# Designs tried in a protein design chat: VHH binders against Type II restriction enzyme HgiCI (hgiCIR). Part 25

Target 1, 345 residues: Type II restriction enzyme HgiCI (hgiCIR), of Herpetosiphon aurantiacus (Herpetosiphon giganteus) (p25258)
Amino acid sequence: MNYQRSFEDLEFNAIKWWPQELSATVAEASVLPILISSQDLFISILKLSGTHPEQIFDVINAAQISANLFLKHLVVLADYGGEMIKRLGKEFQEIFPRMDSTLEYYMNYTFKGEQYTYIFKKLPIKGLDNSKLAIDGKAIIEIKPLSDLYRDMIMILLYGSTTEQFNLAGLEKCEIGTILGKNEIIYTYITQKYLYVSRITNGANTNSLGQIAQTYVCDILSKYLPNDYSVTRNGKILLSDLNSQDSTKTSFDILVEFADKKVGIEVSFQVTTNSTIERKAGQARDRQNRMHAHYYWIAYVIDGAGNFERSGAVRAICRYSDCTVAYSESEIAVLAAFIQEKFNA
Below, E stands for the ipSAE of ESMFold2; O stands for the ipSAE of OpenDDE; V2 stands for 0.75 times the mean of E and O plus 0.25 times the DockQ between their complexes.

## First folded at step 13 (VHH)

Design v01 (from u06 with S54E; framework vhh_3k1k_2; at its last look DockQ between E and O 0.47; V2 from the best seeds 0.00; counts 0 for: pae E 8.4 > 2)
Fold by ESMFold2, look of step 13:
Structure v01 (fold): chain B 345 residues (1-345), chain A 122 residues (1-122)
Amino acid sequence: as target 1 above (345 residues)
Amino acid sequence: QVQLVESGGALVQPGGSLRLSCAASGFTFSSYWMRWYRQAPGKEREWVAAISSEGSSYTYEDSVKGRFTISRDDARNTVYLQMNSLKPEDTAVYYCAAERWGLYSSGTYDYWGQGTQVTVSS
C-alpha cells in the first residue's frame, strides 16, 4: 500500500479535532481545543439571537449546547476571568440594585436601542467561582442544562457593558450582546478573539497536549504491534552525522524497535496553527537521510486543523517520510502495518 | 385551540387604577413573551409593555413608565397590566399578544386577544 501520502490524501483522512475518548484528558490540559471545536456552533447561536434580548436561551436549548460551555465562550471573549467572577459574586449586592417590593436584584440593560430590566433568578449566591459554573478543567465537558444560575451569568456577560454599573467589576468588557444578529461582524470578531485566546491559553499547556498526543499513538501502536516490538516515548537513536563521521543521539517522539530494526516516529496534533510543524518540516529531509543511512525508517503522524493550514510544511513532511498517517485509530493501524512490513522484510 | 382573553377594563376617573388580566390557553404559556398593546379611537394600535417568557426581563413605552407594571403568573397562565395614575389619554382598547422567540422566530406576533375597554373620564 502507498505509505508516502500526498497532502490531499492525508488531509482527507484527518480527524482534525481531538478524539472524543480523549476529551476529558485534553480538557484537563487546556480548554482551548473544545472552545475551537465548538466555535462554529457558538457563532451560529449568536447569529440567530439578534431579534430579542432573551432569544438566545431558546437558541441555546435548540442547539443542545451545554450551558457551561456556552458560558465559557462568553467568559473567554470578555476576558472575565475567575478572579473577576469571584469579585462579581462577593460584590453582587453592592453592584446591582434591588427591587423594593420583591427584594429581587435586577439589571437595567439595553438591546437594540431599547432599555430593559432583567430580574435575577438565582444570583447572588455564596462562593461564586469557576468551579460552581463548571467552566474550567475536565468539568467543561460535563453536560449542564440551562439553569437559572447560567441564565443570570449569561445575561451579565452579554449585556453588562450596557448597564449603568458598567464601570464596576469589569462589566465594561461584557459586550457580546451588542453584536447579536450582526452577521457581517460576528465571525471576524469572534475568530479574531479566539486567535488571541490561542496565544494566551495554549502556549502554557503545549507540552501537556504533546504528551497526550504521543501517549495515544503509543497505546494504539502497542495494540496492533507484536509484543516483541519495543514502543518507546521520546526514544533516542545514535545516528552518524554523514559529513563528520561523528555520531549524535537523535530523539523521536516515538521509537519502535525490533532486533536491529528501527522506525522513528514524529507526532504532531495541533488544532491551532503554530511553528512546531514548520520545525519538523525543516528537519524532515536531513532526518530521513540519516535514518536511511543506518537502514532505519521514519514516519509521521500529522493531524489537527491548525497543522493543515500549513500546507507547505505538511507537503514537505509527506515528501521526506516513509509513512505519513493521520490521527485516527484506523490511520495509526496503517502505520502499524507499515512498521510490520519493514520489520518482517 | 389557542385563546387569549383580556378582562378588567372599566370606566375609571383620572388618577384611578385598574388591573388588566389576560388568560392564556392552548399553548405553552411559559415559552412566550407577553405584550400589551392599546388602540384609541381613530388611532393606530400602539405598544405598551412587554415581559419575557421567564418574567425576568420587561420594558415599557415611555408614556406609561412608572405608572404601569406588567407581570405574569405562570401557574395561572395569566399576564397582568397594573395601571396606576390613569389619565384620559390612556383611554383605549387594550390587547394582549403572545410571541415566541426562537430559532424560527421573525419577531411576528403569534397570538392576539380580543381586547378589553379602558375608559378614563370624569
Scores: ipSAE 0.012, ipTM 0.567, lowest interface PAE 8.4, mean pLDDT 83
Fold by OpenDDE, look of step 13:
Structure v01 (fold): chain B 345 residues (1-345), chain A 122 residues (1-122)
Amino acid sequence: as target 1 above (345 residues)
Amino acid sequence: QVQLVESGGALVQPGGSLRLSCAASGFTFSSYWMRWYRQAPGKEREWVAAISSEGSSYTYEDSVKGRFTISRDDARNTVYLQMNSLKPEDTAVYYCAAERWGLYSSGTYDYWGQGTQVTVSS
């Protein structure tokens, strides 16, 4: 098997987009910085919205926060996940009653001890999900006006727990409306909930897209390689400088070791800046030479539409790599085969 | 000049119906919550019905639920109170009030009308 691939061959096998199995993780990681940066504004809006049950809409407009971003904050705070949103959409007609006279759906809810009726303006709709609401992925950065759909969703997220239907579609989690305008309570509530979210995001998964990419490759390699092989992230190898007697430690995204044999692996999936991929390309020849001088091997996992736009850099990497593969399980399996071949030789 | 003018009050028999209107001028009507109040002789003023600025939320006092309906027409700067199945206990002066959301809202309304008399008697 030819493990040294041309740019064209590599691109042919490339997926260019995040694997479906990582989509949720990647989406969460990408949204988190935006949520963090807008958190204070979100909290302020809640603090200022305690007078009337729909005051929050005026405050949202005044604050000039995007409706989808605001909704995302509510969803996260309420721990009201995408599956619940889908369920809400699918079961909406079963959850909420309909007016006989107007055929409009409505929700009876409580605000400050008083019962109100809210008439839905847009719901129910077909295909209600995170994508439709633009609260996931790249869509979160899109500016969305406070449409009727967002108003409906916001009302549900605020007051769902106060409805008779609170036990349906997770509406018991929708209680944020009960703390509007209560500054001390809001602070405590937000702190606790956001800490929880942070733990979820920072626990097994990294907030760094680069680390996510590396972890994926590492996991797949571990699956295909013998158990006695050591697979580690962010490994370092002591390499002597070809031009000096000094030895330096060289870092690799992934290091695979068995006995005295080593393969250093660099992973890049649109998670690095253009400058980073170019730097890697610029250093590729030297790194390969140093690795070879120690009878080690170097491999690259390269994918992502953005990386392939840097054809010169990718070509350089292909040229100065012992094995270059794309970012699919099948391709990583090829890398595993390469490693085994080298280690068994 | 801000003005709220109630109309439609009359003498009716028990079981009768009335429609009250409140015409607003001098302020951005569409941005205000509107509420109907009533005050019977010798009693304190009490709220009867409320509707949000967008008309998407409304609420009623328990004693009028199912009988009264609040609505608004922003194009005409008018809020309405349809009163059905009227009872002698509904006899009062009915007032229209406007309130905008604000940081300083303590349950006080920004604007009040002069009221219209509703009398339910056989």
Scores: ipSAE 0.722, ipTM 0.893, lowest interface PAE 0.4, mean pLDDT 89
ESMFold2 (binder alone), look of step 13: mean pLDDT 79; pTM 0.797

Design v02 (from u06 with S54D G55S; framework vhh_3k1k_2; at its last look DockQ between E and O 0.01; V2 from the best seeds 0.00; counts 0 for: pae E 16.8 > 2, placed apart)
Fold by OpenDDE, look of step 13:
Structure v02 (fold): chain B 345 residues (1-345), chain A 122 residues (1-122)
Amino acid sequence: as target 1 above (345 residues)
Amino acid sequence: QVQLVESGGALVQPGGSLRLSCAASGFTFSSYWMRWYRQAPGKEREWVAAISSDSSSYTYEDSVKGRFTISRDDARNTVYLQMNSLKPEDTAVYYCAAERWGLYSSGTYDYWGQGTQVTVSS
């Protein structure tokens, strides 16, 4: 079996997208780029919506932004999390009053010092949550029209803090409507809050995604390899420097060991930064040489659409790898076979 | 030609009721917020009630809350003001106004009617 694959062969076996079983975990990370890319549009909509309390709907329609995406921005800006949304749904009938004559629920709110009444069009509903609103996971990329449900939610997120019920279900956080059309305030408000969210989501997500990717590969390898093989994440091997008499510890995403035999494995699924895959590619030759000098082997698990867009880096890795596989269970099984072959030789 | 025509104004006794109508033509009625104003002799014009284009939102001046009801029929391009429990202080010329609230909304009303006289007197 040929374990050294060309770029083309690797890509042919690639899944390019996260496995379905990891989709939920990765979903949060995938939303961030979408939010970032649409942030300017979102801000523009807020700036243009300051004349009357429902102007925002006209602006949303004109801007052709998906309703769920717009709502997601509001939720993030207001720090109104999924649990609060669930609570809002469950307690809706306790929070908002109902008209005796029409049995419709309504909200009294304030806009620019004037009091208004909004009649809910769809709420209350059963099962209100992020999924129902399509504001999480892969659903965020779905185009959703400005339905009555979204209108209701948007109104709550804009004006909830101005209601008598502001102390219920976190509605005190729902104050975005008070800054509509106020360009200077909007800018400051958004920059402060979005920076905070971005720092939390970006840093945690990149590291977490890498760990998730490694753990997945490690688990599958453990399944296919003999029990007496040691499989560890973030393992280190003492390797002599070919250019110096000094030995340095080299880290690998996964280290497989049996007796005096070792395989170092690098895992890369959709590198968030161009610098990481390029770095790995740049180091690949030297790492392989050092490993070979000690009669060890080096392997790569490479996948993700973004990585394959960097064909030069992937080709370099393929060239300076003893075994290169994609990110499927079947492909990782091939890697396991490679390891066993080397260890039994 | 854009037109707003108010009707229904009359002389009524205190405690009486009136229904005002405003018929609109010459513009896309369903895209506009509608508002009722009134002007009493020697006083400034003041807003009384407002309703959104889709009737999802409405507002009333405090002195008319619970007594007046604004509604609209888009099929007939008409906005209504049901006035109950009328008081002498409600005496005024009542005006209908249309404002498009969207990307081009400036906060000023685009169209006004000629008004209809409401007189509440014993």
Scores: ipSAE 0.360, ipTM 0.751, lowest interface PAE 0.9, mean pLDDT 88
Fold by ESMFold2, look of step 13:
Structure v02 (fold): chain B 345 residues (1-345), chain A 122 residues (1-122)
Amino acid sequence: as target 1 above (345 residues)
Amino acid sequence: QVQLVESGGALVQPGGSLRLSCAASGFTFSSYWMRWYRQAPGKEREWVAAISSDSSSYTYEDSVKGRFTISRDDARNTVYLQMNSLKPEDTAVYYCAAERWGLYSSGTYDYWGQGTQVTVSS
C-alpha cells in the first residue's frame, strides 16, 4: 500500500470546508470559515444588484441566503464593526431625521447620481448590537429571514456614506452600494479584503480551530484503532538532534503509540490561506529524518481550501511524509490503516 | 505623493526595548489599516502586527504576541510598534504598510515604507 500522496491526489480527496457536524462548534470559534465558504454567493448577489437601489433584496431572497450571514458579509467588507453598530443604535435618533408628516425616521441617499429616500421599517430599536443581529459566534449559522430590521441595516451599510450624515457614527465607511453591479471590481476587491481580515482574525482564533481539528481526528482514529493504542493530542517525543548528541522534546498535534512504536501526526485544516502551512512545510524534511532515525513515522492530515492555495508548501509536506490524508472520515480511516500496518509489521 | 517613513531602529541588547515609528503623508491616514512587517537576512518577509483604521481591531504574529504592541496616533499620522523583551531572533529590517482593502493574497499593498534596521546582539 502506497500512503504517500501527490498534491493532486490529496486535493482530489479533500473536503475543503469543515464537516457539517462541526459547523456550530467551528462558528463559535470563528465566523470566518462560514464567510469564506459563502463568499462566491455573496459576490454573485452584489453583481446582480446594480440596477435599482433596493433590487438587492429580491436577489437575496432568490439566492436563499440567510439574512444574518449576508449582513455579516457587509459588516466585514465595510469594516463597520460591533462598536460602530452599538453607537449607531444608541445615537440613531440624533443621526437620522424624522418626517414631519408621518413621524417615521428616514435616510436620504444617492444611487448612481439620483437621490432617494428610504423610510426605516424597524429602526430605531433598543440595544442594537451584534447579538440582536445574530452575526457573531454560533448565532451566524442560525437561519434568519430577511426581516425589516435586516432590511434597515443593509440599506445603511450600502448607502450610509452617500447621506448628509456621513460623518456621524462611521457612516462614511458604508459605501458598498457604489460597487453594486461592477463585475470586474467586485471579485478581486472583496476577495482581497477578506484575505486581509482573515489574516488578522484567523490568527486570533487559530488556537481554538486547531483544537477542534485535532479532536475530530482523535475521535475518528479511536474509532478505527485498537483500544490498546494510545492516541493523545499535543504529544511530545524526545528526539535526537541530527547535528549533535543532544535530544529535545518535539511536539506533534497528535501522537499515536503502541509499545515502542510511534507515529507523530500533524493536522492542518485552514479555510483561509495563512503562513501556518509554510512553517510545517519548512520543518517537514528535518522532522521526518529525526523520526526515521528512531524508527518512528510521521503523517499529516492536510485539508481546507486555504491550504491548497499554498501548493508549494503542500507538495513539500507530501514529499516528506510517510502518510498524507485529507480531512474526512474515510481519509482518516486510511491513516488508521497506515498506523496499523506499521505497528503490526 | 505618498510617503511612509520608518524610524527608531537601533542596536539593542537582548531583553531591551525599542519603539519604532512610521510617519505617513500624502493620503488620508485615518482611512487606512496599518501593518508592520519584518525581513531577516536570508528569510522571507513576514507579517508582524496590524491595526485597523479606527483602532478597534488589532492582532500580532504568534512569536511577538505579549512582547510587541502596535498603536496609532491619527492626529500625528503615525503608527508605532513598541518592542519589549527583544531577542536575537527579532533582528530584521522592519517595514510599515498602509492598506485600504484586502491586499494579503498575491496582490500588492497600497503603500509601503523603506524600512528601519533593528539589531539585537550579544
Scores: ipSAE 0.000, ipTM 0.118, lowest interface PAE 16.8, mean pLDDT 81
ESMFold2 (binder alone), look of step 13: mean pLDDT 80; pTM 0.801

Design v03 (framework vhh_ozoralizumab_d1; at its last look DockQ between E and O 0.01; V2 from the best seeds 0.00; counts 0 for: pae O 14.3 > 2, grease 28.8 > 24.2, placed apart)
Fold by ESMFold2, look of step 13:
Structure v03 (fold): chain B 345 residues (1-345), chain A 121 residues (1-121)
Amino acid sequence: as target 1 above (345 residues)
Amino acid sequence: EVQLVESGGGLVQPGGSLRLSCAASGFTFSSYWMRWVRQAPGKGLEWVSAISSDGSSYKYPDSVKGRFTISRDNAKNTLYLQMNSLRPEDTAVYYCAAERWGLSSYYTDYRGQGTLVTVSS
C-alpha cells in the first residue's frame, strides 16, 4: 500500500468539508464552515437578483437554500448582529410607520433609483432575536422554508439603509440590496468580508474545531485498531534533539502506542486558509527525523478546502511523512492499516 | 388561452373617483408582477403602477402617487386600481399587464384590451 501519498492523491481522496455526521457539532462550535461551504450559492443568488427588488425570493426558492442560512449570510455581511436584531424588534413600531387603513407596518425603500413600498407580513413580533430566526449555534442546520418572517427580515437587511429611518437601529448597515446583480464586485466583496469574519471568529473557536477534528480521528482509529493499542489525544514523546544530546518532550495531536512502538499523528482540517499548515510543514522534516531515530513513525491527517490552497506546505508534509491520509472514515481506516503494518512488522 | 379583461372605466368629473378591475385567466396569476399602464389620446404608453406577485411591494410614478392605489387578490385572480382625485390629464385607455421576470418597464408578457377613463366636466 502506498502510504506516502502525493499532493494530488491526497487531494483526490479529500472530503474538503466537515463530515455530515459532525455538522451539528461543528455548527455549535462555529458557523463559519457552513457559511463558506454555501458561499458560492449565496453569491449566485445575489448575482441573479438584480432585476426587481423581490426577485431574490424567487431565486432563493429555486436554489432551495434554507432561509435561515441565507439570512445568516446577510446578517454577517451587514454586521447586523444579535444585539441589533433585538433592538430592531424592541423599537420596530417606533422605526416603521403603520398604515391607518390596514394597521400594517411598512417600509419605503429604494431599488435602482425607484422608490417602493413594502408591507411587512409578520413583523413586528415579540422577542425578535437570533433564536427565533434560527441563525445561532446548532439551529443553523435546521432547514427553514422562506416564511413571512424571513421575507420581512431579508427585506430589511437588503434595503434598510435606503429608508428615511436609516439612522435608527443600525439600519444604515443594511445596504446589501445596492450590490444585487453587480457581478464584478459581489464575489470580491463577499470573499473579503468573510476573510474578516474568519479572523474574528477563528480566535474564539479555533481550538474547539481542532478538538472536534482530533476526536473524530481518535474515534475511528479506536474502531479499526486492536483493543490493546493505546490511542490518546495530545500525546507526548521524549525525543532527542538530533543536533544535541538534550531531550525534549514532543507533542502530537494523536499518539498511538503498542508496547515500545509509536506513531505520532498530526491532524489539520481547515476550511479557510491559515498559517497552521505552514507551521506543520516547516517542522515536518525535523519531526520525522527525530521519530525515525527512535524507530517511531509519523503520520498526518490533512483535509479541508483551505489546506489544499497551501499546496507547497501540503507537498512538504507528504514528502516528510510516513503516511498521509484525508479526513474520511475510509481514509482513516488506511491510516489504521498503516499503523498495524508497522506494529506487526 | 390567456385573458386579461379590464372593467370599471367611464366618464367622471375632475376630483372624482373610479375603481378599475382586471380579471385574469389562462396563466398562474400569483406568479406575475402586475401593472397598470395607460395611453392618452395621441400619446405613448405610460406606466401607472406595479405590484409584486404576492402584493407585498408596489410602486407609482410621481404623477399618480398619493391618488392611485394598486392592489390584487390572488385568490380571485383579480388586479385593481383605485383612482382618486382624478384630473383631466388622467384621461386615457388603461391597460392591465403581466410580467413574470420583468427586465424592463416596457416589456410585457400579457396585456389586456383596455378600459377608457374620461375625466371631463
Scores: ipSAE 0.000, ipTM 0.467, lowest interface PAE 12.3, mean pLDDT 83
Fold by OpenDDE, look of step 13:
Structure v03 (fold): chain B 345 residues (1-345), chain A 121 residues (1-121)
Amino acid sequence: as target 1 above (345 residues)
Amino acid sequence: EVQLVESGGGLVQPGGSLRLSCAASGFTFSSYWMRWVRQAPGKGLEWVSAISSDGSSYKYPDSVKGRFTISRDNAKNTLYLQMNSLRPEDTAVYYCAAERWGLSSYYTDYRGQGTLVTVSS
């Protein structure tokens, strides 16, 4: 089998878009940088919002944070997932009372030991979900004003646990309002909650989109390769520099090893920048040469519409690759076959 | 309804051992690859073991190879993970996951609620 594939052949086998099975993970991962970057602002808003129950709205406006982003923070912090939001929407009329005179729904809640009534401005609505609230995936980057709907949702997320309905639709998780203005505990509270509520709350060592891409490939390779093969992410190989007497340790997205045989694999999907694919292309020849000098092999998993727009770079990679495949299970199986062939030779 | 229920987690000293179990229901257990994945505090998900539908094949990352052993009992719809020589870095919530063909169990929605493993002196 010919494992050196032309640009055209590679593109023909390419999926160009994230697999459906990764869509949710990718969506979540894409939100992480935004949440992380705005976390301090979010915390500050909570710290400044302890005087009266609706002060949070003034602070949000003053802080110039997007309403959907703020709500996303609350949702994450409260571990109030999309299913809960849907349920809240569907059961809203069963959960909250309505005024007979005005037919408005309202929520009785407690703030700092006092009872308050919030009259909902927009809720109930049909089709309440993450998408409608623009707190899902890429929608989080959309700037949303503090609309009545967001106000309603924010109030629920803050004070739901203090209502008589706390045992309905997961409202017991909605307790963030109880820590507003409590500067001494807010940070600890958030940190503690973020550690356990959701994978998207991980601030420090979160999986990047690139890691997701690598993991997918690694996972599939592990399936198809023999059990005694070592498959690792972010592996390093000591390679001699062809231009110097020094040896350098070269990193690969995936490293497959068996005995003294090694295959370095680079994974590039559309999540990579143009500069990244260009860089990989620029380094491809040297990397292949160094690998070959040690009787190792180099392979690439390349996909994504964005990458294929850089035809020159992809062609270069194809030229200086021992095996190039697209980002599907069947294609990765071809890569596995390549590896086995080389390792059994 | 697909259900995966992990158990067996707990506190253990470094060098200690634990055995995790996953009870599966709501799907044809014997037709699926199964995996264990874990999430350490502040870190992303990491797969730590995989086993084929009939148990004839199994995979481990280097991080746990030689220490962890995955197994399954298809008659009981149960997945197991024997963890030996535990290290502090093994501290995580451990999940079992079912893999559909063409899909990675690493990212599948078919995961349990997890069981916490804490390795600490």
Scores: ipSAE 0.000, ipTM 0.194, lowest interface PAE 14.3, mean pLDDT 86
ESMFold2 (binder alone), look of step 13: mean pLDDT 82; pTM 0.831

Design v04 (from u03 with S53N G56S; framework vhh_3k1k_2; at its last look DockQ between E and O 0.01; V2 from the best seeds 0.00; counts 0 for: pae E 19.9 > 2, grease 24.4 > 24.2, placed apart)
Fold by OpenDDE, look of step 13:
Structure v04 (fold): chain B 345 residues (1-345), chain A 121 residues (1-121)
Amino acid sequence: as target 1 above (345 residues)
Amino acid sequence: QVQLVESGGALVQPGGSLRLSCAASGFTFSSYWMRWYRQAPGKEREWVAAISNSGSSYTYEDSVKGRFTISRDDARNTVYLQMNSLKPEDTAVYYCAAERWGLSSYYTDYWGQGTQVTVSS
């Protein structure tokens, strides 16, 4: 099997986009920094919105926060996940009543001990989900105006727990409206919920896209390699400089070891602002030479549409790699085969 | 000059219907909650119905629920009160008010002059 692939061969086997099984994880990881950066603003909005049940909309407009971003904050704070949103959409007509005269759906809710009726302006709609609301993935960065749909959703998230239907579609979680304008309570409530979310998102060190990509490759390699092989993330190898007798530790995204044999693996799926792929390409020849001087091998897992746009860098990596594969399970299996072949020789 | 002008008050028989209107001018109507009040002879003024600035939320006093309907037309700067199934106890001067919300409570910025509603056999 030819493990040294050309650019064309590599691209042919490339997936270019995140695998479906990682899509949710990747989406969450990408949204988290945005949520963190806008959290103070979100909290401020809640603090200023406690006088009447729709004041929050005035404050949102004044604060100039994107409607989808604000809604995402509410969803996260309420622990009202995508499945709940889908369910709400599907069951909406069963959950909320409609006026006989106008056929409009409405919600009776309580604010500060007084009962109100809210008339939905956009709901129900078909296909209500995170994507439709632009609150997941890259869509979260899109600026969305405070449309009728967002108003409807926000009202549900704020006051759903005060409705007679609170036991349906998880509306019991929708209680944020009850704490509006209550600064001390808001602080405690958000702190607790934020910590919870942080724990979930920080779980398994998947906070960065790079870590997600690396972990995926490690998991697959561990699946296909013998159990007595050591597979480690962010491994280091002591390599002597070809030009000096000095030894330096060289880091690899993944290090596979068995006895005195080693394979260093570099993983690159996303293009970073720091042109990581270009750096890797620039270092590729030297790294391969040093590895070979110690009778070790170097491999690359390269994928992502952005990386392939940098054809020169990818070609350089292909040239100075013992094995180059794309970012699929089948391709990583090829890498595993390469490693086994080298270790059994 | 700010003005709220109520109209539609009349003498009606029990079980009858009336529609009150309140025309607003001189301020940004769409930014205000609108509220209807009533004051019966010898009684304190009480609120009857309220509608949000967006028109999406409204609330009623318990005694008028199911009988009265508040609505607004921002294009015409007008708030309405449809009153059905009127009772003698509904007899009062009805006032419209433009309302804003402070830090802890709401306050009324503007009042109308009122319109007389009399329900009698």
Scores: ipSAE 0.791, ipTM 0.925, lowest interface PAE 0.4, mean pLDDT 90
Fold by ESMFold2, look of step 13:
Formats: sequence, C-alpha cells, structure tokens
Structure v04 (fold): chain B 345 residues (1-345), chain A 121 residues (1-121)
Amino acid sequence: as target 1 above (345 residues)
Amino acid sequence: QVQLVESGGALVQPGGSLRLSCAASGFTFSSYWMRWYRQAPGKEREWVAAISNSGSSYTYEDSVKGRFTISRDDARNTVYLQMNSLKPEDTAVYYCAAERWGLSSYYTDYWGQGTQVTVSS
C-alpha cells in the first residue's frame, strides 16, 4: 500500500475541515473552525446584499445559512460580544424610540446615503444574551430559521453605527451594513478582522483542539487495531542521540506499541495557517532517524485547510515519514493497516 | 536567502522605553504582514503585535495595548516595536515574523532569531 505519500496524494485524500461527528465537540472548544469553514458563504452573502437594506434576509434564506451562524459572524466581525448584547437587552427601551401610536420600537438608520426606519418585530425581550441567540458553544451548530428575533439582531449589527443612538450600548461597532455590496472592500475588511480575532480567541483554545484531534485518531486506531496493542496519547520513548551514546525521552502525540515494537505518531489538524506544522517539519528528519536506529517507525496524520497552505512543510514531513495519512476514518484505517503490517512482520 | 534580523534588545529598568527593529531581506516585504512575538522562560511563544502589509491596520495583545506601538518602513524593509512603560512581565526574547495572507496555493511564514529584552531593577 502507499504509506509514504506525496504531498499531492495526501492533499487528495484530505477532508480539510473537521468531521461532522466532531462538530459539537469542536464548537464547544472554539467557534473559530465553524466560522472559518463558513466564511466564504458569509462573504458571498455580504457581496450580494447591496441593493436595499433588507435584501440580506432574502440572500440568507437563499444561501440556507443558519440564522444563528450568520449572526455569530456579525457579532465576531463587529466585536460585539455577549456583554454588549446583555447591555443592549437591558437598555433597549432607553436606547430606541417608540412610536406613540403603535407602541412599537424603531430604529432610524442609513443605507447607501438614504434614510430608513426599521420597526422592531420581537425586541425588546427579557434576558437577551448569547444563549437565547444560540451563538456560543455547541448551540452554534443547531439549525435556526431566520426568526423575528434574528432579523432584529441582524438589523442592529448591520446598521447600529448609522443611527442617532450610535454612542449607546456599543452600537458604534455595528457598521457592517456600510460595506454591503462593496466587493473590493469586503474581502480585505473581513480578512483583517478575522485575523485579529483568530489570534486572540484561537490562542486560548488551541490545546483543546489538539486534544480533540488526538482523541479522534486514538479512538479510530483502537477500533481497527487488536486490543493487545497499546494506544496512548502523549507517549514517550527513550531514544538514543544519533551523534552520541546519550538517550532521552522523546514524546509523540500518539504512541502505539506491541511487545518491543513501536510507532510514534504526530497529529496536526489546522483549519487556519500557523507555524506549528513548520516546527514538526523541521524535526521530521532527525526524529525519523532516531526512531529507525531503534527499529521503530514514525507516522503522521496531517489535515486541515490551513496545513495544506504550507506545502513546503507538508512535503518535508511526507519525505521523512514512514506513513502519512489524512484525517478521515478511512485514512486512519490505512494508518492502522500500516501499523499491523509492521508489527506482524 | 530569506532573513529577518531583530535588534535593539537590552536591559532596561521598569518604566523605561526600548525600540526593537527587524530588518527583512530576501522577500517582497510590502506583500507581508509583519508580527512581533515574545517568549518568556518556560512559557509558550505568544503574539504581541501585528501590522498589515499596507500598514493601514494594526493590532495589539491586550497586555501591551497603549504601551507598545508597531510600525513599518517599507523603504527600509524594516518593522519596529516601540515599547514604553516597560514592566518586568515584558521580559522575554522578542521575535519578528512575516506571514503572507494571499491567494496563492502556498502561504509562507518566516521567523527571526530573536532579541532579548530584560526588564529588572
């Protein structure tokens, strides 16, 4: 079988985005992956919504994006977090005027130089927060229709900065309506904003995503390998130095062992580009040589859209590995087959 | 040969100021976002500041906001980090990095070797 794959073979077999079955677990650790995987759709909606101020709702429906996911994109892009949402809810009746004749609250806003009035359909409500909007944690993967509450929130997040009340409850941040249909500006604006948010939020949650990636691989390997094989996360092996008689404990993301045979496995799943894959690539040659000196093997599970943007690093890993696979169950089964072949030889 | 060379690291007293420079060569500097990272002993490398390829957007990690200023000079292929009101917690090796956010099939990340900043009485 083709265990030492080329970059092209590995990329061909890649899933690039987290498996559906992990969606809730990944979302609990970080919402960033689902935002990145839906970003192109979000951008397309903004580009198509420049004709009139509520056109965006028709485009959302046509795109079949979940309303809470679309709202989360706006919340992240505007940096209009849960504390501002709670403040908006508590102060809503003090912020927005009410019509004497209907007792409905309304928002006067600007779109493409013209003045409009939006009459709120559901707001105010008691206890407005991220939970009621289903925009945090595992709730983000739930399918939510474009309800009156979501329409109200989207209108505020799009146009709040153009209202007379812009300096209240953080509404000055709610500016995305001003770039709708401005195709040349949208990509740069969104990319720059997501880069900032990505660095802040992803740094806090990177360990959890790495644990999810390793656990999934371990679970699949345990399904396909004999029960008397040992599969452990963060396993260590005593390896000799190639240039001396010294030995040190060397860690691997996953260690599989049976009797005196061992395979060290490195796992990297990155939906955004970062430098982690470069570090693994820089270590690959030395780690393979040290494993081979003990008649052990080294393998890599490499996937995620961001990792494949670093083709030089991935090529180096493929060159200096005994087995490289992508992150699907069928691909991890290939890794299991490699392990069994080496352990039964 | 791609090269990022940091300079300006020194020992300073708390409350002092320091300016770091990172000279770049071997790539099209104006096409890259430039970043500063730091690594304190025994800790993971952390992001400090970033500036867009055009220089029109910049961001800071919360603990340095208002004290540090990132800037770039494309004529000299150099990115700077002006550090004011320095605290002992700012003690670290500071690294310069270049990252391309682009449409190509390949994204490249370059690192400098670092410059030591020590803030102590």
Scores: ipSAE 0.000, ipTM 0.105, lowest interface PAE 19.9, mean pLDDT 82
ESMFold2 (binder alone), look of step 13: mean pLDDT 82; pTM 0.838

